VH-VL binders against NAD kinase (nadK). Designs and how they scored, part 275

Target 1, 268 residues: NAD kinase (nadK), of Syntrophomonas wolfei subsp. wolfei (q0aze0)
Amino acid sequence: MKIILVNNRFKENTEKKAQEIAGQLSALNVEVIIDNGLDEPYAGTVDFIMVLGGDGTMLRAARRYGQRAIPVLGVNMGTVGFLSNIEINELAEYLPLILREEYSLEARMMLEVAVFQQQSLLTRVFCLNELLLRSNSPRMLSFALEISGQKLEPYRGDGLIVSTTTGSTAYSLSAGGPIADPQLDAFIVTPVASHIINKRPLVVSPEREISLHLLEEREAIIGIDGQIKMDFGAENRVLIKRAPHPLLMVNLKAKPFFTSIDRSLQRQ
Below, E stands for the ipSAE of ESMFold2; O stands for the ipSAE of OpenDDE; V2 stands for 0.75 times the mean of E and O plus 0.25 times the DockQ between their complexes.

## First folded at step 19 (VH-VL)

Design UU12 (from OO3 with heavy chain E50N; framework fv_patritumab; at its last look DockQ between E and O 0.85; V2 from the best seeds 0.81)
Fold by ESMFold2, look of step 19:
Structure UU12 (fold): chain C 268 residues (1-268), chain A 121 residues (1-121), chain B 113 residues (1-113)
Amino acid sequence: as target 1 above (268 residues)
Amino acid sequence: QVQLQQWGAGLLKPSETLSLTCAVYGGSFSGYYWSWIRQPPGKGLEWIGNIYHEGDTNYNPSLKSRVTISVETSKNQFSLKLSSVTAADTAVYYCAREGLKHWTPYGMDVWGRGTLVTVSS
Amino acid sequence: DIEMTQSPDSLAVSLGERATINCRSSQSVLYRSYNKNYLAWYQQNPGQPPKLLIYWASTRESGVPDRFSGSGSGTDFTLTISSLQAEDVAVYYCQQYYTVPRTFGQGTKVEIK
């Protein structure tokens, strides 16, 4: 059995704990690849991914490995969020089940985001929570949204969020979008500080293709999961689709989403 | 390891249509742009165009009126048609994959062996 | 269209000596957000397809000998062969993939002096 152990080595307690867990797994004849975010993603065959940390570490793991159809387990290390399944102090209890592959999987939709300069691909990234388009200056943006070739009335405001249902509890929520059941597949399109009063959040079929471009020269930013930033200008367009594969999240312990919403948001 | 195999007619007369096919083996067809490039004997390389696995195309403006690139995804194949050929179209024609690594384009990392197409009188 | 201009057109270098090929683009090929130049170098032996040597201006492809290196940013780029070997006799092309159409330099023929 080969696993990837994802951590953030710049947090001292996570680095020490990751090495300890890697040692324990090696003692059980499990081959361990450590991904602390500094190296290229491991390209070889892997059976399982264990993420040590909070939602931010899970977001990075999802971007790196989410399209490979590998089970991913979130292990919380003290900062409560929405993407962990078990606590670090419970790992020893659940480890036999992990090694015997006795767990269920929950599929979480991801976004495929392609940024172009005119017709030339600049980048194509995957995203678990959201894409943010926002102004990078005091000036408001004027931008066009198309959904499957259907052009909506132009937007004017600070920007727009296109999120998954998993991302509905992230920036989309702060911008006034609904909390969505993460078992649903959908895009949630949430305006940010819209100057146009009638622009409401939209819930959109995952089969749609969403495109964005600026209608006038402005400095803008595309943000991915709050962790990747890209300049975005009048020569650029972005296309957003459902990613080919969902993130396969390991479910060892029941996590009651609806009864825990307020508590989870309070601790973020 | 991904390999490209290409085929098509090597001798054409002026005004005919050049038709070449490239098949992709040992790797994913999906997720990439697939290109045609040509090289007249003793001369440099000219990009003809590319196609995304879902069918979107880009063409070199110098050839756009005569070029069609298409994809047959079920067979992991893409093809080139160049209409109304002249002697100036005599070249070795290559298919290639436009590489993508960690979200970022990185050049043409896999090439076919080339097909010499000669346009006679 | 981004024009790619190589210099020199032909270069004769003694075995074991350094070969330097320059490439200039008419517009920047730097994607600033990733700080990556969308610039590649290819080697082409007679009768063979081009082979990718360098991508992102300075990153060596797997299996390419350490004597090959790339440098530069924006519009000015250099391919260096630190110690020319007999098998390095070939034509070298730079190529941008920042815009469509993709464009190549005219090529630089490297020969043993």
Scores: ipSAE 0.672, ipTM 0.863, lowest interface PAE 1.7, mean pLDDT 90
Fold by OpenDDE, look of step 19:
Structure UU12 (fold): chain C 268 residues (1-268), chain A 121 residues (1-121), chain B 113 residues (1-113)
Amino acid sequence: as target 1 above (268 residues)
Amino acid sequence: QVQLQQWGAGLLKPSETLSLTCAVYGGSFSGYYWSWIRQPPGKGLEWIGNIYHEGDTNYNPSLKSRVTISVETSKNQFSLKLSSVTAADTAVYYCAREGLKHWTPYGMDVWGRGTLVTVSS
Amino acid sequence: DIEMTQSPDSLAVSLGERATINCRSSQSVLYRSYNKNYLAWYQQNPGQPPKLLIYWASTRESGVPDRFSGSGSGTDFTLTISSLQAEDVAVYYCQQYYTVPRTFGQGTKVEIK
C-alpha cells in the first residue's frame, strides 16, 4: 500500500504529525509520500490520500489529486470545518480499517475551471469548493454570464461565485448563497454585492456549462477555493463545468450533514 | 507511451479536398487539444488549427475558409479537411498533441510522423 | 497574430562550442499569473517531425541533454547549446502557444563549422 499524507507546511503541528504518522505507517510496511505543498504533486500511483489539517488543506489536496480517483480521508487537527471525517486522535482507532480498505466512499462533484487567453487555453483547474470572480478595485465589475449558451443580462457588482454543493457552506454561504446537500450535484451561482437589488443565487444543473468574461477593460481576480489567485482581464474567458471525476471522500465515521452544519453555524 | 498515427491521400489535383486522419494510441484522447501543422518542402512550420476532444475548434485565419477539423472520440481520432487545394498546399502535414503539465499547456509534445501531400496537375 | 522572429537564419558552430539562437515575439507571451512564458523550442531533423526541447521558455523536456537551455521572458528568448555535438545539427524553431493561432519562428539551421 502507498499513501500520500497531505499537510500544511505553514502549520508546524501538521508537519510534525505527518512525520510521525509516516513513521508509523512505514513500520507497517506502508510506503508514504508526504506532500506539504512545497513540491509539485506526486505523479506516481497511490492507493490512499490522508489529509492532515482543516478544510483548507483538503481543498488543496482535492486540487492536486482529486482527478486521480483516489480515496481521500480528511483528518481534522483541531479546526472547525466540513471536510474532515475523523479527528487526529481517532486515527489510531481507524487505521486498521484504512489498511484493510474497509470504508465507504462519498463522491463529491468538483469544478473544472478552464481559463483562456482569447481562444487559447491557459490552464485548467479542478477544485472542490468554488471559483470567485471579483473586482481588483473598489469599483464594481461589469461582466457577462452565460449558462449553456444562454446569455444573461450583463452583471454589475463586486463579483460572482460559482460553487459546488460542497462549497455551498464556504464563501458562497457568506455571500448569501443557499446551503446545499452535498449528496446533490449542482452549481450554485451566487452574486457578490450585486448592483441589482434582490439578485438571487442560481442553482444550476451539473450538465450545464458556465462562461464568464468582462465587459470592460478592467482587471479582475479569479480566485479558486480562496487559495489560488489569477489575474483576469478583458482578454480572458473562464469556462466552468462539472469535473469529469468526483472527489472520492472516505467515510470512516458517519457525520450527519444537516445536524453538523446547524451546530457549526451556531458556533460562528 | 502516447503515439499518433496519421494517414490519408498523398497525391491530389488542384481544387480537390485534402483529407487526413490522426489516431491516438497509448493514452487519453480526452482533455487535450489536438493540432494539425504543415511544412512545405524546405520551409518552416505553419499551424493549421486545433480541436478539443469535445469538438471546439480553432483555425489559422489564413486557412479558416478552407479548413475543417473534426473529432471522432469513439475512435480516438481527429481529422483534417482542406478544400480547394493548390500547389501552395503541397507540404508535409503533421498531427500533434498539445501537451499538458499539471493541466497547463506546455507545447506540442507528441507528433505524428507526417504525411506528404503533393498537389499537382 | 503573434509574429515570431528568429535570428540568425543559420549558423555554423565548431564542435564543442556554444550555439546561440534568438527568438522574438511581437507581443508578450508571459502569463503573469503563473509567471510562465508560453514559449517552446523544437528540434527538427531531416525527414522527422519536430521534437519538443524546451517549454515554458526555460524548462527542458524529459530526455533532453543538459547542454540545451532556454532563457528569456516576455518577448525575447534564447536557446543555447553550451557545447555543440554532432547530433545537434538540425533546424530549431521557437513557438508561442499563448494565443491562437499558434505561430512558429522561421527556423534556424545549425551546422557544424
Scores: ipSAE 0.918, ipTM 0.968, lowest interface PAE 0.4, mean pLDDT 95
ESMFold2 (binder alone), look of step 19: mean pLDDT 93; pTM 0.956

Design UU13 (from OO3 with heavy chain E50H; framework fv_patritumab; at its last look DockQ between E and O 0.90; V2 from the best seeds 0.82)
Fold by OpenDDE, look of step 19:
Structure UU13 (fold): chain C 268 residues (1-268), chain A 121 residues (1-121), chain B 113 residues (1-113)
Amino acid sequence: as target 1 above (268 residues)
Amino acid sequence: QVQLQQWGAGLLKPSETLSLTCAVYGGSFSGYYWSWIRQPPGKGLEWIGHIYHEGDTNYNPSLKSRVTISVETSKNQFSLKLSSVTAADTAVYYCAREGLKHWTPYGMDVWGRGTLVTVSS
Amino acid sequence: DIEMTQSPDSLAVSLGERATINCRSSQSVLYRSYNKNYLAWYQQNPGQPPKLLIYWASTRESGVPDRFSGSGSGTDFTLTISSLQAEDVAVYYCQQYYTVPRTFGQGTKVEIK
């Protein structure tokens, strides 16, 4: 068995724990690769990914490895979030199950984001939560939204979020988007401070494609999962699709989504 | 290892339609742009166009009116048609993959061996 | 279209000596967000298809000897062969893949002096 441990090099506790766990796993004849984000993603084949940290680390792991159809386990290290399954102090208890591959998987839809310079592909990014288009100035953006060839009325506002159902409890929620069952596959298109006061979020089939481009010569930015920033101008287009592979999240422990979100909302 | 094999008629008369096919072996067809490039004898390289595995195409404006690139995903093949050929279209034609590094284009990393197409009356 | 211009058109260099090829694009091929130049160098031997040597202006493709190096950013790029070998006799092309249409330099023929 070969396992990748994903941690955050800027979080000392996660780095230390990764080293510790690597030692333990090595003693059990498990090959371990530690990915702290410093280097390129490991290109070799692996059987399991263990994410040590919070939701942010999981999002990074998803972008780096999510398209490889590898089970990904979130191990929380004292943070509040929705993407971890067990606590770090529970790892010893569940490690035998991991090694025996006795766990269930939950498929989570990811976004495929393609950024173009005119008609030329610049890059593709896969992400678990959302794409954000936002103004890079205090002025509103004017941009076109197209869904499967259907051109909507031009949007004017600070920006737009295209989120997965997993991401519905992230920035989309803060922008007024609906809470979605993570077991449902769908796009959530949430306006950010639209000039139309009651512009409603859209719930869109995962079979559709979403296209965005600016309608004026202005500079904007694309944000991916709140961690990647890309410049976005009038000569750029973004195409959003369902990723061809979902993230395979490991379920070792039952985690009730709706009670959790309800509790979280009560705290706000 | 990914390899491209291409075939088609190598001798044409003026006004005929050039038709070439490229097949992909040893790798994924999906997720890539597939290009056609030509090179007249003793001359440089000219990009003709490319197609994404889903069918999206872009063509060189210099050839757009005469070029059609198509894809048959089920066969891992893509094809080039160039209509109304003249002597100026005599060239070695290459198919190529526009490779990706971390889902970012980095160049044409796999090429076919080329097909000489001669247009003569 | 982005025009690519190489210089010189031909270059004769003694074995073991440095060969330098320049390539200029009519506009920047730098994707600033990723800090990557969408510029590639190819080597073509007679009767063979081009072979990718350098991508993103300065990264060697796998299997390419260390004597090959790429440099530059924006609009000006350079391919350097630090010590010319007999097998390096070929035509070299620069190519941008920042926009469509893809465009190539006119090529530089490298020969042994």
Scores: ipSAE 0.917, ipTM 0.966, lowest interface PAE 0.4, mean pLDDT 95
Fold by ESMFold2, look of step 19:
Structure UU13 (fold): chain C 268 residues (1-268), chain A 121 residues (1-121), chain B 113 residues (1-113)
Amino acid sequence: as target 1 above (268 residues)
Amino acid sequence: QVQLQQWGAGLLKPSETLSLTCAVYGGSFSGYYWSWIRQPPGKGLEWIGHIYHEGDTNYNPSLKSRVTISVETSKNQFSLKLSSVTAADTAVYYCAREGLKHWTPYGMDVWGRGTLVTVSS
Amino acid sequence: DIEMTQSPDSLAVSLGERATINCRSSQSVLYRSYNKNYLAWYQQNPGQPPKLLIYWASTRESGVPDRFSGSGSGTDFTLTISSLQAEDVAVYYCQQYYTVPRTFGQGTKVEIK
């Protein structure tokens, strides 16, 4: 059995703990590859991915490995997020189940994002939460949104978010988008500070193709999962589709989504 | 280890349609742009066009009106048709994969062996 | 269209000496967000298809000898063979993949003097 341990090289506690867990797994004849984000993604075949850290580390793991259809377990090391399943102090308890593959999987839709210079591909990335288009200057953007070739009236404002249902609790929520059940496959399209009052968030079928481009020369940014930043200008366009494969999240411990959201919304 | 095998008629008369097929072995067909390139005898390389695995195409403007590139996904194949050929279309024709590493294009990393197509004068 | 111009058209170099090939694009091929030049170098031996040598202007493809190196950014690029070997006799092409249509340089024939 071969496992990737994903950690964050900028957090000392995750590096130390990854080494300890790798030692424990090696003692059980499990081959371990550590991915701290510094090196290129491991290219060989693996059976399981264990993410040590919070949602940010899970987002990076999803971008690197999510299209390989490999089980991914989130192990929380402090700040509880939406994407961890067990706590680090519970790992020893659950390790026998992991090794025997006695767990269920929850599929989470990912976005496939292709950025073009005119009609030439510049990059194709995958993300778990959202794509953000935003202004990179004090001036508002004027931009076009197309959904499966259907051209909407132009947008004007600070930008736009195209989110998965998993990403509905991230930036999309702060911009006024709905909380969505992560079991659903859908795009959530949320305007950011729209000048045009009738532009409301849209929930869109995952079978649709979403296209964005600027209608005038402005400096803009494409953000991916809040972790990747790309310049975006009048010569560029973005095509967004459902990724070919969902992220396969491991369930060892029940984590009821709706009661945790409800409790958070009742604060103060 | 990705390999490309190509075939098609090698001798044509003017006004006929050139038709070549390229098959992909040992790797994924999906996720890539698949290209046709030609090289007239003793001359350099000319990009003809490419096709994405889902069917979207871009063609060299110099050939656009005469070129059709298509896919047969069930067979992991893509094809080139060039209509109304003349002696100027005599060349070795190559298929190639436009490679992708680390979410980034990196050039044509796999090439077919080439097919000489001769158009009689 | 981005035009690619190579110089020289042909080059004769003594065995073991340095060979230098230049490539100029009519427009920048640098994707600034990734700090990568979308430029490749190919080697074509007689009777063979082109073979990828270098991508992103300076990164060697797997199995390419250390004597091959690429440099440059934006519009000006160089392929260097630090110590020419007999097997390096070939035609060399630069190619941009920043825009469509994809375009190649006209080629540089390298021979032993």
Scores: ipSAE 0.677, ipTM 0.864, lowest interface PAE 1.7, mean pLDDT 90
ESMFold2 (binder alone), look of step 19: mean pLDDT 93; pTM 0.956

Design UU14 (from OO3 with heavy chain E50T; framework fv_patritumab; at its last look DockQ between E and O 0.86; V2 from the best seeds 0.00; counts 0 for: pae E 3.0 > 2)
Fold by OpenDDE, look of step 19:
Order: sequence, then structure tokens, then C-alpha cells
Structure UU14 (fold): chain C 268 residues (1-268), chain A 121 residues (1-121), chain B 113 residues (1-113)
Amino acid sequence: as target 1 above (268 residues)
Amino acid sequence: QVQLQQWGAGLLKPSETLSLTCAVYGGSFSGYYWSWIRQPPGKGLEWIGTIYHEGDTNYNPSLKSRVTISVETSKNQFSLKLSSVTAADTAVYYCAREGLKHWTPYGMDVWGRGTLVTVSS
Amino acid sequence: DIEMTQSPDSLAVSLGERATINCRSSQSVLYRSYNKNYLAWYQQNPGQPPKLLIYWASTRESGVPDRFSGSGSGTDFTLTISSLQAEDVAVYYCQQYYTVPRTFGQGTKVEIK
């Protein structure tokens, strides 16, 4: 068995724990690769991915490895989040199940984000939560939204979020988007401080495609999962689709979503 | 190892339509842009156009009116048609993959062996 | 369209000596967000398709000897062969893949002096 441990090098406790766990796994004749984000994603084949940290680390892991159809386990290390399944102090208990591959999987839809320069592909990014288009200045943006070729009225506002249902409890929620069942595949299109009063979020079929481009010669940015930043100008286009492969999240124990989200919201 | 095999008629008369096909072996067809490039004898390279596996195309403006690139995903093949050929269209035609590194384009990393197409009366 | 211009058109270099090829684009091919130049170098031998040598202006493709190196950013790029070998006799092309249409330099023929 070969396992990738994903941690955050800027979180010392996760780095230390990754080393410790790596040692333990090695003693069990498990090959271990540690990914702290410093290097490029590991290109070799692996059987399991263990994410040590919070939601942010999971998001990074998803972007780096989510398209490889590998089970991904979130191990929470003292943060509040929605993407971890077990706590770090529970790992020892569940490790035998992991090694025996006795767990269930939950498929979570990811976004495929393609960024273009004058019809030329610059890059593709797969992400678990959301794409954000926002102004790079205090001024509002004017941008065009197309859904499956249908051109909506021009948007004016600070920006727009296109989120998965998983991402519905992330930035989209803060922007007034609906909470979505993570077992549902859909796009959530949430305006960010729209100039139009009562501009409502859209729930869009995962079979559709979403296109964005600016209607003015201004600089904007694209944010991916709140971690990646890309410049976005008048010469750029972005196309958003459902990723061809979902993230396979490991479920070692039951974690009721609606009870959890209700509890989490009450604490905020 | 990804390989491209291409075939088609190599001798045409003026005003006929050039037709070439490229087949992809040993790798995924999906997720990539596939391009056609030509090279007249003793001259440089000219990009003709590209097609995504889903069918969206981009053509060189110099050839757009005469060029059609199509894809048959079920066969992992894409094709080139160039109408109304003239002697100026005599060239070696290459199919190529626009490669990706971590989903970012980095160049044409796989090429077909090329097909010489001669246009003569 | 982005025009690519190479210099020189031909280059004769003694074995073991340095060969330098320049390439200029009519506009920047730098994607600032990723800090990557969408510029590639190809080697073409007679009767063969082009072979990718360098991508993102300065990264060697797998299997390419260390004597090949790419440098530059924005609009000015250079391919360097530190020590010319007999097998390096070929035509070299620069290419931008930042915008469509894709465009190539006119090529530089490298010969042994």
C-alpha cells in the first residue's frame, strides 16, 4: 500500500504529525509520500490520501489529486470544518480499517475551471468548493454570465461565486447562497454584492456549462477555493463545468451533514 | 506511450479537398486539444487549427474559410479537411497533441509522422 | 496574431562550441499569474516531425540533454546549446502557445562549421 500524507508546511503541528504518521506507516510496511505543498503533486500511483489539517488542506489536496480517483480521508487537527471525517486522536483507532480498505466512499462533485486567453487555454483547475470572480479594485465589475449558451443580463457588482454543493457552506454561504445537500450535484451561482437589489443565487444543473467574461477593460481576479489567485482581464474567459471525476471522500464514521451544519451555524 | 498515426490521400488535383485523419493510441483522447500543422517543402511550420475532444475548434485565420477539423471521440480520432486546394497547399501535414503539465499547456509534445500532400495538375 | 522572429536564419558552429538562437515575439507571451512564458522550442531533423525540446521558455522536456537550455521572458527568448554535438545538426523553431493562432518562428538551421 502507498499513501500520500497531505499537510500544511505553514502549520507546524501538521508537519510534525505527518512525520510521525509516516514513521508509523513505514513500520507497517506502507510506503508514504508527504506532500506539504512545497513541491509539485506526486505523479506516481497511490492507493490512499490522508489529509492532515482543516478544510483548507483538504481543498488543496482535492485540487492536487482529486482527479485521480483516489480515496481521500480528512483528518481534522483541531479546526472547525466540514471536510474532515475523523479527528487526529481517532486515527489510531481507524488505521486498521484504512489498511484493510474497510470504509465507504462519498463522491463529491468538483468544478472544472478552464481559463482562456483569446480562445487559447491557459490552464485548467479542478476544485472542490468554488470559483470566485471579483473586482481588483473598490469599483464594481461588469461581466457577462452565460449558462449553456444562454446569455443572462449583464452582472454588475463586486463579483460572482460559482460553487459546488460542497462549497455551499463556504464563501457562497457568506455571500448569501443557499446551503446545499452535499449528496446533490449542482452549481450554486451566488452574486457578491450585486448592484441589483435582491439578485438571487441560481441553482444550476451539473450538466450545464457556465461562462464568464468582463464587459469592460478592467482588472479582476479569479479565486479558486480562496487559495489560488489569478489575474482576470478583458482578454480572458473562464469556462466552468462539472469535473469528469468526483472527489472520493472516505467515510470511516457517520457524520450527519444537516445536524453538523446547524450546530456550526449556531456557534458562529 | 502516446502515439499518433495519421493517414490520407497524398496526391490531389487543384480544387479538390484534402482529407487527413489522425488516430490516438496509448493514451487518453479526452482532455486534450489536438492540432494540425503543415510544413511546405523546405519551409517553416504553419499551424492550421485545433480541436478539443468535445468538438470546439480554433482555426488559423489564413485558412479558416477552407478548413474544417472534426473529431470522432468514440474512435479517438480527429480529421482535417482543406477545401479548394492549390499548389500552395503542398506540404507535409502533421497532427499533434497539445500537451498538458498539471493541466497547463506546455507545447506540442506528441506528433504524427507527417503526411506529404502534393497538389499538382 | 503574435509574430515570432528568430535570429539568425542559419548558424554554423564548431563541434564543442556554443550555439545561440534568439527568438522574439511581437507581444508578451508571459502569463503573469503563473509566471510562465508560453514559449516552446522544437528540434526538427530532416524527414521527421518537430520534437519538443524546451517548454515554458526554460524547462527541458524529458530526455533532452543538459546542453540544451532556454532562457528569456516576455518577448525575448534564447535557446542555447552549450557544446554542440554532431546529432544537434537540425532546424530549430520557437513557438508561442499563449494565444491562437499558434505561431512559429521561421526556423534556424544549425550546422557544423
Scores: ipSAE 0.917, ipTM 0.967, lowest interface PAE 0.4, mean pLDDT 95
Fold by ESMFold2, look of step 19:
Structure UU14 (fold): chain C 268 residues (1-268), chain A 121 residues (1-121), chain B 113 residues (1-113)
Amino acid sequence: as target 1 above (268 residues)
Amino acid sequence: QVQLQQWGAGLLKPSETLSLTCAVYGGSFSGYYWSWIRQPPGKGLEWIGTIYHEGDTNYNPSLKSRVTISVETSKNQFSLKLSSVTAADTAVYYCAREGLKHWTPYGMDVWGRGTLVTVSS
Amino acid sequence: DIEMTQSPDSLAVSLGERATINCRSSQSVLYRSYNKNYLAWYQQNPGQPPKLLIYWASTRESGVPDRFSGSGSGTDFTLTISSLQAEDVAVYYCQQYYTVPRTFGQGTKVEIK
């Protein structure tokens, strides 16, 4: 059995704990690969991914490994978020179940984001929470949104968020979007400081394709999960689709979403 | 190891339609862009067009009115049709993969062996 | 369209000597967010398909000998063969993949003098 152990050496200071856990797993004849964010993602076959840290570390793991259809377990190292399942002090208790694959999986929709120079692909990234288009200057943006080829009235404002239901409690919420049940598959399209009064948030079928481009030259940024930033200009277009594979989140311990909303949101 | 095998008719009369097929072996078809390139005898390389595995296409404007590129995803194949050929379309035709590293393009990293198509004058 | 202008059209170089091929694009092929030039170099031996040598202007593809190197950024690029070998006799093409249409240089034939 081979496991990737994902941590954030600098953000959550989890390096010592990751080494301790790797030693425990090695003693059980488990191959362990540590991904602390400094190296390229491991390319070989693995059976399981264990994320040590908070939601930010899970977002990086999802981006790196989410399209590989590998079970991913979030292990909380302190601050409770939306994406951890068990606490670090419970890991020893659950480890036999992990090794025997005695757990359930919850699928979480991801976004596939493709950035183009005109019609030529520049890059493709995947995200768990959201894509943010925003102004990179005091000036507002004028931009076009198309949903499955249907051109909406132009947008004017600071930007736009396209999120998953998992991302509904992140930046989309602060911009006025709804909290969505993460078991639903949908896009949530939330304007940011729209100058156009009738631009309400939209909830859109996951089967739709969403595209964005600027209608005039301005300094803009595409942000992915609040962790990747790309310059975006008038000759660029971004296409957003449901990713081919959802993130497969491991459930070992019940985490009731609705009764924990207020507590979890106090941390964002 | 990814390999491309191509086939199709090598001799055509003017006004006929060129039709070539390229099959992908030993690797993933999905997630990549697939291209056709041609090279007239003694001349340089000309990009014809590219198709994404799900069907979105880009064509060289010089050929756009005559070219169709399509995929058969179930067979890991993509095809080129070039209508109304003339002697000027005589060339070696190559299929190629546009390569990706961490989902970022880095050129055409796998090529077919080429198919000579001759259009009688 | 980004036009790729390659020079010289042909080049005769003594065995073991340096060969230098230039390529100029009519527009920048630099993706600034990644600091990567979307420019490739290909080698084509007679009767063979092109073979990728260099990508992102300066990165050698796996299996390409150390004597091949690429340099340049934005609009001006160079392929260098530091010590020409007999097997390096070929036509060399630069190509941009920053935008559509994909465009190639017109080629440089490298021969042993």
Scores: ipSAE 0.493, ipTM 0.786, lowest interface PAE 3.0, mean pLDDT 89
ESMFold2 (binder alone), look of step 19: mean pLDDT 92; pTM 0.951

